VH-VL binders against q8ka87r5to149. Designs and how they scored, part 9

Target 1, 145 residues: q8ka87r5to149
Amino acid sequence: PNKFTVKAQEALQAASMLASSKQNQQIEPEHLLSVMLGDHDNIACQIARKLETPVDTLLSVVDREIDRIPKVTGASATGQYISSDLGKVFDTALKEAEQLKDEYISSEHLFIAMSEAGVKVSKLLKDAGIDRNAILKVLTSFRGS

## First folded at step 16 (VH-VL)

Design z2
Fold by ESMFold2, last read:
Structure z2 (fold): chain C 145 residues (1-145), chain A 120 residues (1-120), chain B 111 residues (1-111)
Amino acid sequence: as target 1 above (145 residues)
Amino acid sequence: EVQLVESGAEVKKPGSSVKVSCKASGDNFDVYAISWVRQAPGQGPEWMGGIIPIFDSANYAQKFQGRVTITADDFAGTVYMELSSLRSEDTAMYYCARDRWGYLYGMDVWGKGTTVTVSS
Amino acid sequence: QSVLTQPPSVSAAPGQKVTISCSGSSSNIGSHYVSWYQQLPGTAPKLLIYGNSNRPSGIPDRFSGSKSGTSATLGITGLQTGDEANYYCGTWDTSLSAGYVFGGGTKLTVL
């Protein structure tokens, strides 16, 4: 697949807006995870609740990591770019969508990818009991086999 | 199988502006950048700037700050580059090029280029 | 002056191999993925290598890339007359305004 679902696009745009509000030019997996877990209706938040993860605690850790991302101010801070870590998340999400034979890259694929891409948030998620197998098990219970 | 097509060649007078379009056709990724790269006769490529349409976010090379504006009509699949205060040294071939994940992996699809000639 | 430094030219016989170097800094090659481009006479540049060492579909495996520290290398084996071209490295740079930079280019001659 080469396209994201509407929900995934909205999450990516929210991550970009969060990065901008934090004066970050680079968009990181931390921004994406924060906006997805912070939205009660997002599938990532629903999965974390089903797994009994304390979402508010995880968000607090993620937000602390965002505060460490370099800040750039002034007129020369005009545009944003995708970090190499977010690129790894995108590549992992694409492979996950292909493996599951899905036509679009979804919020679920992005959430799995954040746990599996070997980036900093991957450790955070795995330490909280969130990995590919746990996510897929919850998704099966939500949507049927 | 993405194709990029720039608008036609232009001859402009010094001090004027030029606006070049780049239309994408075929299947494209939703998270992509379009870059503008120029190449003067006998010189290597020079990146002018780019845009990531899904984020409505443009970046400009320092050399071109204040002279170049890049915009996107993502619905039409078209990106525009406007270069103002034209000088003779702006005479070059102008390319648009796509990067799959913003600027991360480099420009994997290029247009054929269009010439802009600045002369009196 | 290019922020990414390449040798201005290189040559070798058909069937042989060459390497082309690209030297940068911590704000570009040291922090960001490197790409390599081939430009044949009268054509647009063509991506040969991305992500330091990956080949796009349709690029033969006789083209290779690597990166160490703030330097990158393009390797070409089994040289063909059709490989005569200019070769450019490129990467993202965050030393001033965040933006893309190309190397000065290397002209490959196949003798």
Scores: ipSAE 0.816, ipTM 0.908, lowest interface PAE 0.9, mean pLDDT 91
Fold by ESMFold2, fold request of step 17:
Structure z2 (fold): chain C 145 residues (1-145), chain A 120 residues (1-120), chain B 111 residues (1-111)
Amino acid sequence: as target 1 above (145 residues)
Amino acid sequence: EVQLVESGAEVKKPGSSVKVSCKASGDNFDVYAISWVRQAPGQGPEWMGGIIPIFDSANYAQKFQGRVTITADDFAGTVYMELSSLRSEDTAMYYCARDRWGYLYGMDVWGKGTTVTVSS
Amino acid sequence: QSVLTQPPSVSAAPGQKVTISCSGSSSNIGSHYVSWYQQLPGTAPKLLIYGNSNRPSGIPDRFSGSKSGTSATLGITGLQTGDEANYYCGTWDTSLSAGYVFGGGTKLTVL
């Protein structure tokens, strides 16, 4: 697949806006995770709640990590770029969508990818009991199976 | 499978501006950058700037800050680059190029290029 | 001078091996992925290596890339006369703000 679902696009745009509000030119997996878990309508938040994850505690840790990301201000603070870690998340999400034979890269592929890509948030998610198998098990229960 | 096509060649007077379009066709990714790269005769490529359309976020090389503007029209599948206050040194081949995840993996798809000639 | 430094030229006979270096800084090669491009006369550059060491589909395995610290290297084995071209490294640079930079280029001559 080469396209994201509308919900995934909205999450990516929200991550970009969060990064901008924090004066970050680099967009990191931490930004994406924060906006996805902070939105009760997002499948990532629903999955984390089903797994009985302390979502507010997890968000607090993620938001502190965002505050450590380099800030850029002034006339030279123009555009944003995707960090290498977020690139790893995108590559992993693409592979998940291919493996699951899905036409689009979705919010759940991004969430799985954040747990599996070997980036900083991956350890955070796994320590909270969120990994590929846990996510897929919850998704199966959402689809009535 | 993705193809990029720049608008046609231009001949310009010093002090004027030029606007070049880059139309993407084929099976492109949603999260990509389009970069503008120029190459003067006998010289190497020079990155001018780029845009990540999903974020509507443009970056510019310091050398071109204030002279270049890059915009995207998602409906038309087209990216534009406008270079103002043209000088004879701006005579070059101008390329658009795509990078898959923003600027992360380098430019894997290039247009054929279009010439801009600045002369009086 | 360009931000990324490459030797101006290298040469070798068909069948031999060459390496092309690219030297930068912590704000570019040291922090970001390196790409390599081949440019044949009269054509647009072509991506040879991305992510420091990965080959796009269709690039033969005799092309290789590596990175150490603030330096990167393109390796070409089994040289062919068709490899005669200019070669450029490229990477993201965050020294003042964010932007892409190319090396000055290396002309490969196959004798």
Scores: ipSAE 0.796, ipTM 0.903, lowest interface PAE 1.0, mean pLDDT 91
Fold by OpenDDE, last read:
Structure z2 (fold): chain C 145 residues (1-145), chain A 120 residues (1-120), chain B 111 residues (1-111)
Amino acid sequence: as target 1 above (145 residues)
Amino acid sequence: EVQLVESGAEVKKPGSSVKVSCKASGDNFDVYAISWVRQAPGQGPEWMGGIIPIFDSANYAQKFQGRVTITADDFAGTVYMELSSLRSEDTAMYYCARDRWGYLYGMDVWGKGTTVTVSS
Amino acid sequence: QSVLTQPPSVSAAPGQKVTISCSGSSSNIGSHYVSWYQQLPGTAPKLLIYGNSNRPSGIPDRFSGSKSGTSATLGITGLQTGDEANYYCGTWDTSLSAGYVFGGGTKLTVL
C-alpha cells in the first residue's frame, strides 16, 4: 500500500510536532512511539495496556531517548526530515501491511514495525515484552470481541 | 502511475523573482518529499531544497537560504518553488522530484523540468 | 567542490564492467542512504539505485550499488552503448544545514 490510515497520519504529524517542540530536526521512531503510547485512543497504547505493559514507565524511557537526539537552534532549526531509522520503520510497516493484505498502513503496522525493524525502539519494545506475535495476539482478541 | 507536471518556461530579468509549480498526479504516497533540483548548462544537478507536505516542513540548501521559498498546497496537490533576486547564474533547468520517504531513499519520479532564463 | 567526490570520467568497451566511486564523509554517506542517478543527454536524471543497493522497478540487475564506510560504488556489468551517460551519486548530509547533496558526476563513455 502507498497510503496511511487517518489515525496513522495523525500520529506522524503528532510525532513531527513533538520533534519540533524538542528542537529536533530529525523525526525519529522514538517521537512516533511516544505520541502513540501517550494517546489512549491509539491502538498501540491499547495493545500495550492489554499486554499489561507499564506504559508510563516505557514512555519515560522513550522520553529519555528523545532527549539524546541532537537539538538544532537558529536558522538551521528550520526544516524537519525523516530519520534513517524511521525510514526503516516505514519500510517494515509497508511489508507488514502487505503481508496482512491490508490496503492501508495503519498504526498497528507501525507499532509492529517499530518492534521488528531492528532499530533502537525495537529493543525497548522487545525488552518490554512487545513483539509482532504479542501484538497480533492482542489484535486478534480485539477483532474477535 | 504518479507524474509530476511542472509549469512552463520562464524568462526573467535580473532582480526579479520566479515561481515554479509542480503538480503531482496519480496515486501518490501520503509520506513523501518534493525536492527542487536545478541544473545549469553543462553542470551537474544541484539540490535547492524540498518539502515534506504531511509535515508542512521545508528544507533549504544553505546556498539558497533566504532567497528560495518552497510551499505546498495539499488540496491542489501542488508544490511551489519561488526564487527571488534572480541573476544570470540562475539560468538553468529546474526539476521537481519525489522521494517516497522524505529525501532518504532517492528521487524516483522527476518532472520534465522548467527552463528559467535570466537575461537583461 | 562537490561534497561528494566522483571521478570525472570512466570508459570501457561493450560487455565489460565498470565501477564508479563516490566518496563522502561521516555526515553524509557514512550516516545516510546513497542513491545513484543516470542522466542521458537531454533528459532528466533517472533513479538507478536507492537505499545503497536497491534497484527500482525497471532497472536491470546489471546495475548494482554498494556502500562501505564513507564511500559508495556503482557497478555496471555487461556495458552497453546505451549506458553512455552521466552518473551522479546523492545522499542526505547533516554536516551543517541538513540537505541533499549530489556528487560532481561521472561521464561514462562506451568505447
Scores: ipSAE 0.920, ipTM 0.954, lowest interface PAE 0.5, mean pLDDT 95
Fold by OpenDDE, look of step 16:
Structure z2 (fold): chain C 145 residues (1-145), chain A 120 residues (1-120), chain B 111 residues (1-111)
Amino acid sequence: as target 1 above (145 residues)
Amino acid sequence: EVQLVESGAEVKKPGSSVKVSCKASGDNFDVYAISWVRQAPGQGPEWMGGIIPIFDSANYAQKFQGRVTITADDFAGTVYMELSSLRSEDTAMYYCARDRWGYLYGMDVWGKGTTVTVSS
Amino acid sequence: QSVLTQPPSVSAAPGQKVTISCSGSSSNIGSHYVSWYQQLPGTAPKLLIYGNSNRPSGIPDRFSGSKSGTSATLGITGLQTGDEANYYCGTWDTSLSAGYVFGGGTKLTVL
């Protein structure tokens, strides 16, 4: 699939806005993870909570990482691009969607991808006990309930 | 697959502006960048700028900053490039090109190009 | 003058192998994925290699890409007459303002 769900798109846009507010030109997985975990209506947040992850603590860690992202000021502050790490997340998310035979890339796929893409946020999620299997287990419980 | 259809050839006077359109047709990614690349006769390609429509965020080459404006109309699936204060040196073929994840993996789809001629 | 430096020309006979180098800096090739483009006469550039070493669908495995440090290399084996074209490397550059940059191009002549 090459399409994202509406909610996934909204999360991406929110990530962009967060990056902008932080004066970051590069949009990183950390931005995306932050907005997803910070949104109670986002499946990633719900999954994390179901896994009894201390979401607020994790968010704090993610936000600290965001603060380390280079900032731009002035005329150069305009114009954002996708970081290589975020690109890896997208590629991984695409693979996940294909593997699950889903037509769209969803927030679920993005969340799985962030945990599995081998980027910085992957380690953060791993340290929090969040991996693909854990996520899928929770998703199964959501769909079965 | 995705095709990029650009607007027709333009003939402009020095000092005027030109606005070229690039419409994406077919099944496109939701996340992509459209870049504008021009090529003067006998020269190599030159990146002018680009936009990631989903983020409504444009980047410009320093050489063209202040003189080029790139915008996206998501509803029309069209990206525009406006170049002002045209000079004879702006005579070139202007391509729009798509990159899958916003400039990361190269421009995999190209338009046929729009010839812009600037002459007195 | 180009941010990325390529040899202006290379040549070889059909069936031979050629390599085209692309030299940059830490702010571009050193930090970002390199792409290669083939441009046949009278046509738009065509993506040949992306992500340093990946081939888009439809690109034969005679074409290969690699990156090391701040340099990238395009390899073409089994050279064919149809490979005669200009080749450009490209990548993202964050030295000043973030933007895409192309090499100066290499003209490949098939003898």
Scores: ipSAE 0.909, ipTM 0.949, lowest interface PAE 0.5, mean pLDDT 95
Fold by ESMFold2, fold request of step 17:
Structure z2 (fold): chain C 145 residues (1-145), chain A 120 residues (1-120), chain B 111 residues (1-111)
Amino acid sequence: as target 1 above (145 residues)
Amino acid sequence: EVQLVESGAEVKKPGSSVKVSCKASGDNFDVYAISWVRQAPGQGPEWMGGIIPIFDSANYAQKFQGRVTITADDFAGTVYMELSSLRSEDTAMYYCARDRWGYLYGMDVWGKGTTVTVSS
Amino acid sequence: QSVLTQPPSVSAAPGQKVTISCSGSSSNIGSHYVSWYQQLPGTAPKLLIYGNSNRPSGIPDRFSGSKSGTSATLGITGLQTGDEANYYCGTWDTSLSAGYVFGGGTKLTVL
């Protein structure tokens, strides 16, 4: 697949807006994770709560990492670009969607990819008990519950 | 299977502006950039700027800041580049090109290019 | 002078191999993925290598790329007369405004 679901597109746009508000030109996985966990209706937040993850604590850690991302202001400010780490998340999410035979790249694929792509937030998620297998088990229980 | 088509060739006078369109057709990724690259006769390519349409976020090369404006109409699948205060040195082939993950992996789809000629 | 420095020309006989270097800085090659482009006479550039070393579909494996520090290399083996072209490296640069930069180009002659 080469298309994102509407919800995934909205999360990406929110990540871009968060980066802009923090004066970050690069959009990082930290931005995407923050907006997805911060939205109570996002599947990532629902999965994390089902796994009994302390979401507010995790968000505080992610927000601290965002504050360390380089800021650009003044005459050198320009538009945004995708960081290499977010590119790894996108590639991993695409592979996950293909493996699951899904038509679109969804919020679930992005969340799995953030845990599995080997980027900074991957360790945060895995230390909180969030990895591919845990996410897939919760998703299966949503169907069968 | 993405194709890019620039608008037709233009002949302009010094001091005027030109607006070139780039229409994308086929299956494109939702997170991509469109770059504008020009090439004067006998010279290499020169990146002017680009836009990531899903973010409505444009970047410009320092050389062109203040003269170039890049916008997107994602509904129409079209990106526009406007170059103002034209000089004879702006005579070149102008390409639009697509990058899959917003400038990350380089330009894998190119238009055929369109000529802008600036003469008195 | 280009931000990314390439030799202006290289040449070799059919069947031989060549390498083309691209030298940059920590704000470009050192921090961002490198791409390589082939431009045949009268055509738009074509992507040969992305992500430092990956080939797009349809690019034969006799084309290769690598990166070390702030330098990148395009390798071409089994040279063919159809490989005669200009070759450009390219990458993102964050030294001033974020933007894309191309190398000055290398003309490959197959003799």
Scores: ipSAE 0.798, ipTM 0.902, lowest interface PAE 0.9, mean pLDDT 91

Design z2
Fold by OpenDDE, fold request of step 17:
Structure z2 (fold): chain C 145 residues (1-145), chain A 120 residues (1-120), chain B 111 residues (1-111)
Amino acid sequence: as target 1 above (145 residues)
Amino acid sequence: EVQLVESGAEVKKPGSSVKVSCKASGDNFDVYAISWVRQAPGQGPEWMGGIIPIFDSANYAQKFQGRVTITADDFAGTVYMELSSLRSEDTAMYYCARDRWGYLYGMDVWGKGTTVTVSS
Amino acid sequence: QSVLTQPPSVSAAPGQKVTISCSGSSSNIGSHYVSWYQQLPGTAPKLLIYGNSNRPSGIPDRFSGSKSGTSATLGITGLQTGDEANYYCGTWDTSLSAGYVFGGGTKLTVL
């Protein structure tokens, strides 16, 4: 698919804003994960809570990683770009959407992708017990309820 | 299939400004960048800057910083590039080009180019 | 003068293999994906390789890309007359202000 769901787009935009507030020029998976987990209305947050993940603890870890991202000041700080790691997440999300035969890349796909893309955030999620299988199990439970 | 349609040729005087438009048609990506790349006669392509519309965030090459402005009109599906304080050396073909995932996957769709001529 | 260095020209006979190098630094090729572009006379550049080694749809497998360290290489096998063009490498650069950079270009002549 070439399109993202509205909620996914909103998450991406929120990630961009977070990056901007942190004076980060590159938008990283950590930014995306932070805004998704920090949003109670986001499916990623709901999934994490259903998995009994200590979301606040995870967010703290993610935020520490964000603090390690290089900061820029001045005119150079105005432009943002997608990091290679976030690109990997997007690629993985796309594949996930295709595998599930979905027409749009959703927050679910992004969350799965972040856990499976083999980037730093992937390890953080896996350490927290969050992987593709766990996510899918919860999603199944949501649909069955 | 996505196409990029650029505005027509421009003839400008030194010191003036030019604004070129790039309209994306078709079913485009939600996450992409539009870059502006110019090419002077006999020269290679030169990246001027770009914008990621979903983030409304523009990046500029240092060479053009302060002289170029790139904006996006999402409703119109159009990206604009304005270059001010034109000089004779700004005479070139100006391309807009799309890149998926921002600037990571290379520019896969190109406009036909807009010729900008700066002369007294 | 270009941030990415390419040989100005390469040549080979039809059916032969050619390689075009692209040398950069840790702030560009060393850290970011490399793309290659083919530009035929009088046309806009065309994406040939993206993500170091991926071919867009429609690009034949005669074209290949690789990256090692701070250098990238474009390979063209089974050289055809139609391959005569200028080839440019490109990548993101974060040395100062983040931006895209092109190589100086390589003119490929098919003998």
Scores: ipSAE 0.920, ipTM 0.954, lowest interface PAE 0.5, mean pLDDT 95
Fold by ESMFold2, last read:
Formats: sequence, C-alpha cells, structure tokens
Structure z2 (fold): chain C 145 residues (1-145), chain A 120 residues (1-120), chain B 111 residues (1-111)
Amino acid sequence: as target 1 above (145 residues)
Amino acid sequence: EVQLVESGAEVKKPGSSVKVSCKASGDNFDVYAISWVRQAPGQGPEWMGGIIPIFDSANYAQKFQGRVTITADDFAGTVYMELSSLRSEDTAMYYCARDRWGYLYGMDVWGKGTTVTVSS
Amino acid sequence: QSVLTQPPSVSAAPGQKVTISCSGSSSNIGSHYVSWYQQLPGTAPKLLIYGNSNRPSGIPDRFSGSKSGTSATLGITGLQTGDEANYYCGTWDTSLSAGYVFGGGTKLTVL
C-alpha cells in the first residue's frame, strides 16, 4: 500500500505539529508515539490500556525523550524532515500492511511498527509488554470471533 | 508508478520572477518530498529546496533563502517553485524530483526538466 | 565550493572495477543516509544507491555503496562502456539550515 488511513494521516500531522512546538526540525517516532498515546480515542491508547500498561508513566518517559531531541531556532528553522528512525517505522508499517493484505497503512500498523522497528521507542514499548503479538491479540479481541 | 511533469520552458528578464509547476500522477506515498534541483549548462545538480506536502513544510538551501518559495496543492497533485530577483546565472534546467519518505532515501523519480532562460 | 567532495574524474578499462569517494562531515554523511546518482548527457540524474547501500529495482548488483564515518563510496565492478557518465553523491545536511546537498561530481571514463 502507498496510502495511510485518514486517522493515520491525522496522527502524522499531529506528530509534525508536536515537533514544531518543541522546536524540532526532525520528526521522530517519539513524537508519533506521544500523540497517539496521549489521545484517549486513538487505537494505540486503547490497546495499551487493554494490556494494562501504565500509559501515563510510559507517556511521561516518551515526553522526556522528546525534550532531548535537538532544538533549532532562528529565521531559517521552519522546515521539517523525517528522521531515519521514523523512516524505519514507516518501512516496517508498510510491510505489516502488505503481510495483512491491507490496502492502507493504519494507526494499528504504525503502532506495531513502533514496537518492531528496532528504534528507541521499540525498547520502551517492549519493556512495557507491548509487542506485535500482544497488539494483535488485543485487536482480535476488539473484533470478537 | 509515479510520474512528474514540470511546466513549460520560460524566458525571463533579469529582476523578474518565474513560477514553475510540478504535477505528480500515479501511485505515490502520502509522506513524500518534492525537491527542486537546477543544473546550469556544464554544471552539476544543485538542490534549491523542497516540500513535504502532508506537513506543508518547506526547506530551502541557504543560497536560495529569500529568493525561492515552494508550495503544494494536494488536490491538484501539484507543487510550485517560485524564484524571484532573477539573474543571468539562474539560466538552467530545472527539475522536480520525489523522495519517498521526506528527503530520507534520495530522489528516485525525476521530471524531464524545464528550461528557464534569463536574458536581457 | 561543494559541501561533499568527490574526485573530479576516474577512469578504467572495460571489465575492471572503480570506486568513487564522497567526503563530507558529521552534519551530513555522518548523520544521514547517502544516495548516489548516475547522469548520462542530456538526461535527468538516475538514482543508483539509496540508504547508503541499497539498490533500487533494476539496478544491477555490480553497483554497490558503503559508508564509513563521514565518507561514502560507490563501487562499480565489471565496467561497461555504457557506465561512462557523471556520478554524484547526495545526502541531507543539518549544519545551518536543513537541506539536501550534492557532491561536485565525478566523470567516469571507460577506455
């Protein structure tokens, strides 16, 4: 698939806005995870709560990592770019959507990818009991059968 | 596959401006960058700037800051580059090019290019 | 002056191997993926290598890329006369303002 769902696009745009508010030109997986976990209606937050993850503690750790991302100020500091780590998340999410035969890259694929792409937030998520198998089990329970 | 088509060739006077369009068609990713690259005769490519349309976020090479403006119209699938205060050194071939994940992997799709000539 | 330094030319006979270097800094090659482009006369550049060492579909495996520290290398084995072209490295640079940079180019001559 080449396209993201509307909900995934909204999360990406929110991540871009968060990065901008933190004076970060690079958009990192930490930004994406923060906006997804911080939104009670986002599937990532719902999954983490079903897994009994201490979401507020995890979010606090992620927000501290964002504070460590370089800040750029001045007249020329308005443009943004995708970090290599976020690129790894995107590539992993695309592979998940392909494996599942989905036409769109969804918020669920992005959340799985953040746990599996081998980036900094991947360790945070796995240490909190969030990985591909745990996420998929919760998603199956949401659909029943 | 995605294809990029620049607008037609332009002849301009020194001190004026030019606005070139780049229309993308076909299957593209939602998170991509369009870069503008120029190449004067006998010279190498020179990156001028780019935009990530989903974020409405443009970056400009230091040499061109203040002279170049890049915008996107997602409904039309079109990116625009405007270069102001033209001088003879701006005579070149201008390309638009796509990078899949916002400048991350390099420019894998290029337009055919369009010529801008600045002459008195 | 080019931010990324390449030798201006290299040459070798058909069937031989060449390497083309690209020297940068910690704000570009040291922190970001490197790409390589081939340009035949009268055409747009063509991507040969992305992500330091990956080949796009359709690029033969006799083209290779690598990165070490702030330097990158394009390798071409089994040289063919059709490989005669200009070659450019490129990468993202975050020194003053974020932007993309190309090397000055290397003309490959196949004798």
Scores: ipSAE 0.795, ipTM 0.903, lowest interface PAE 1.0, mean pLDDT 91

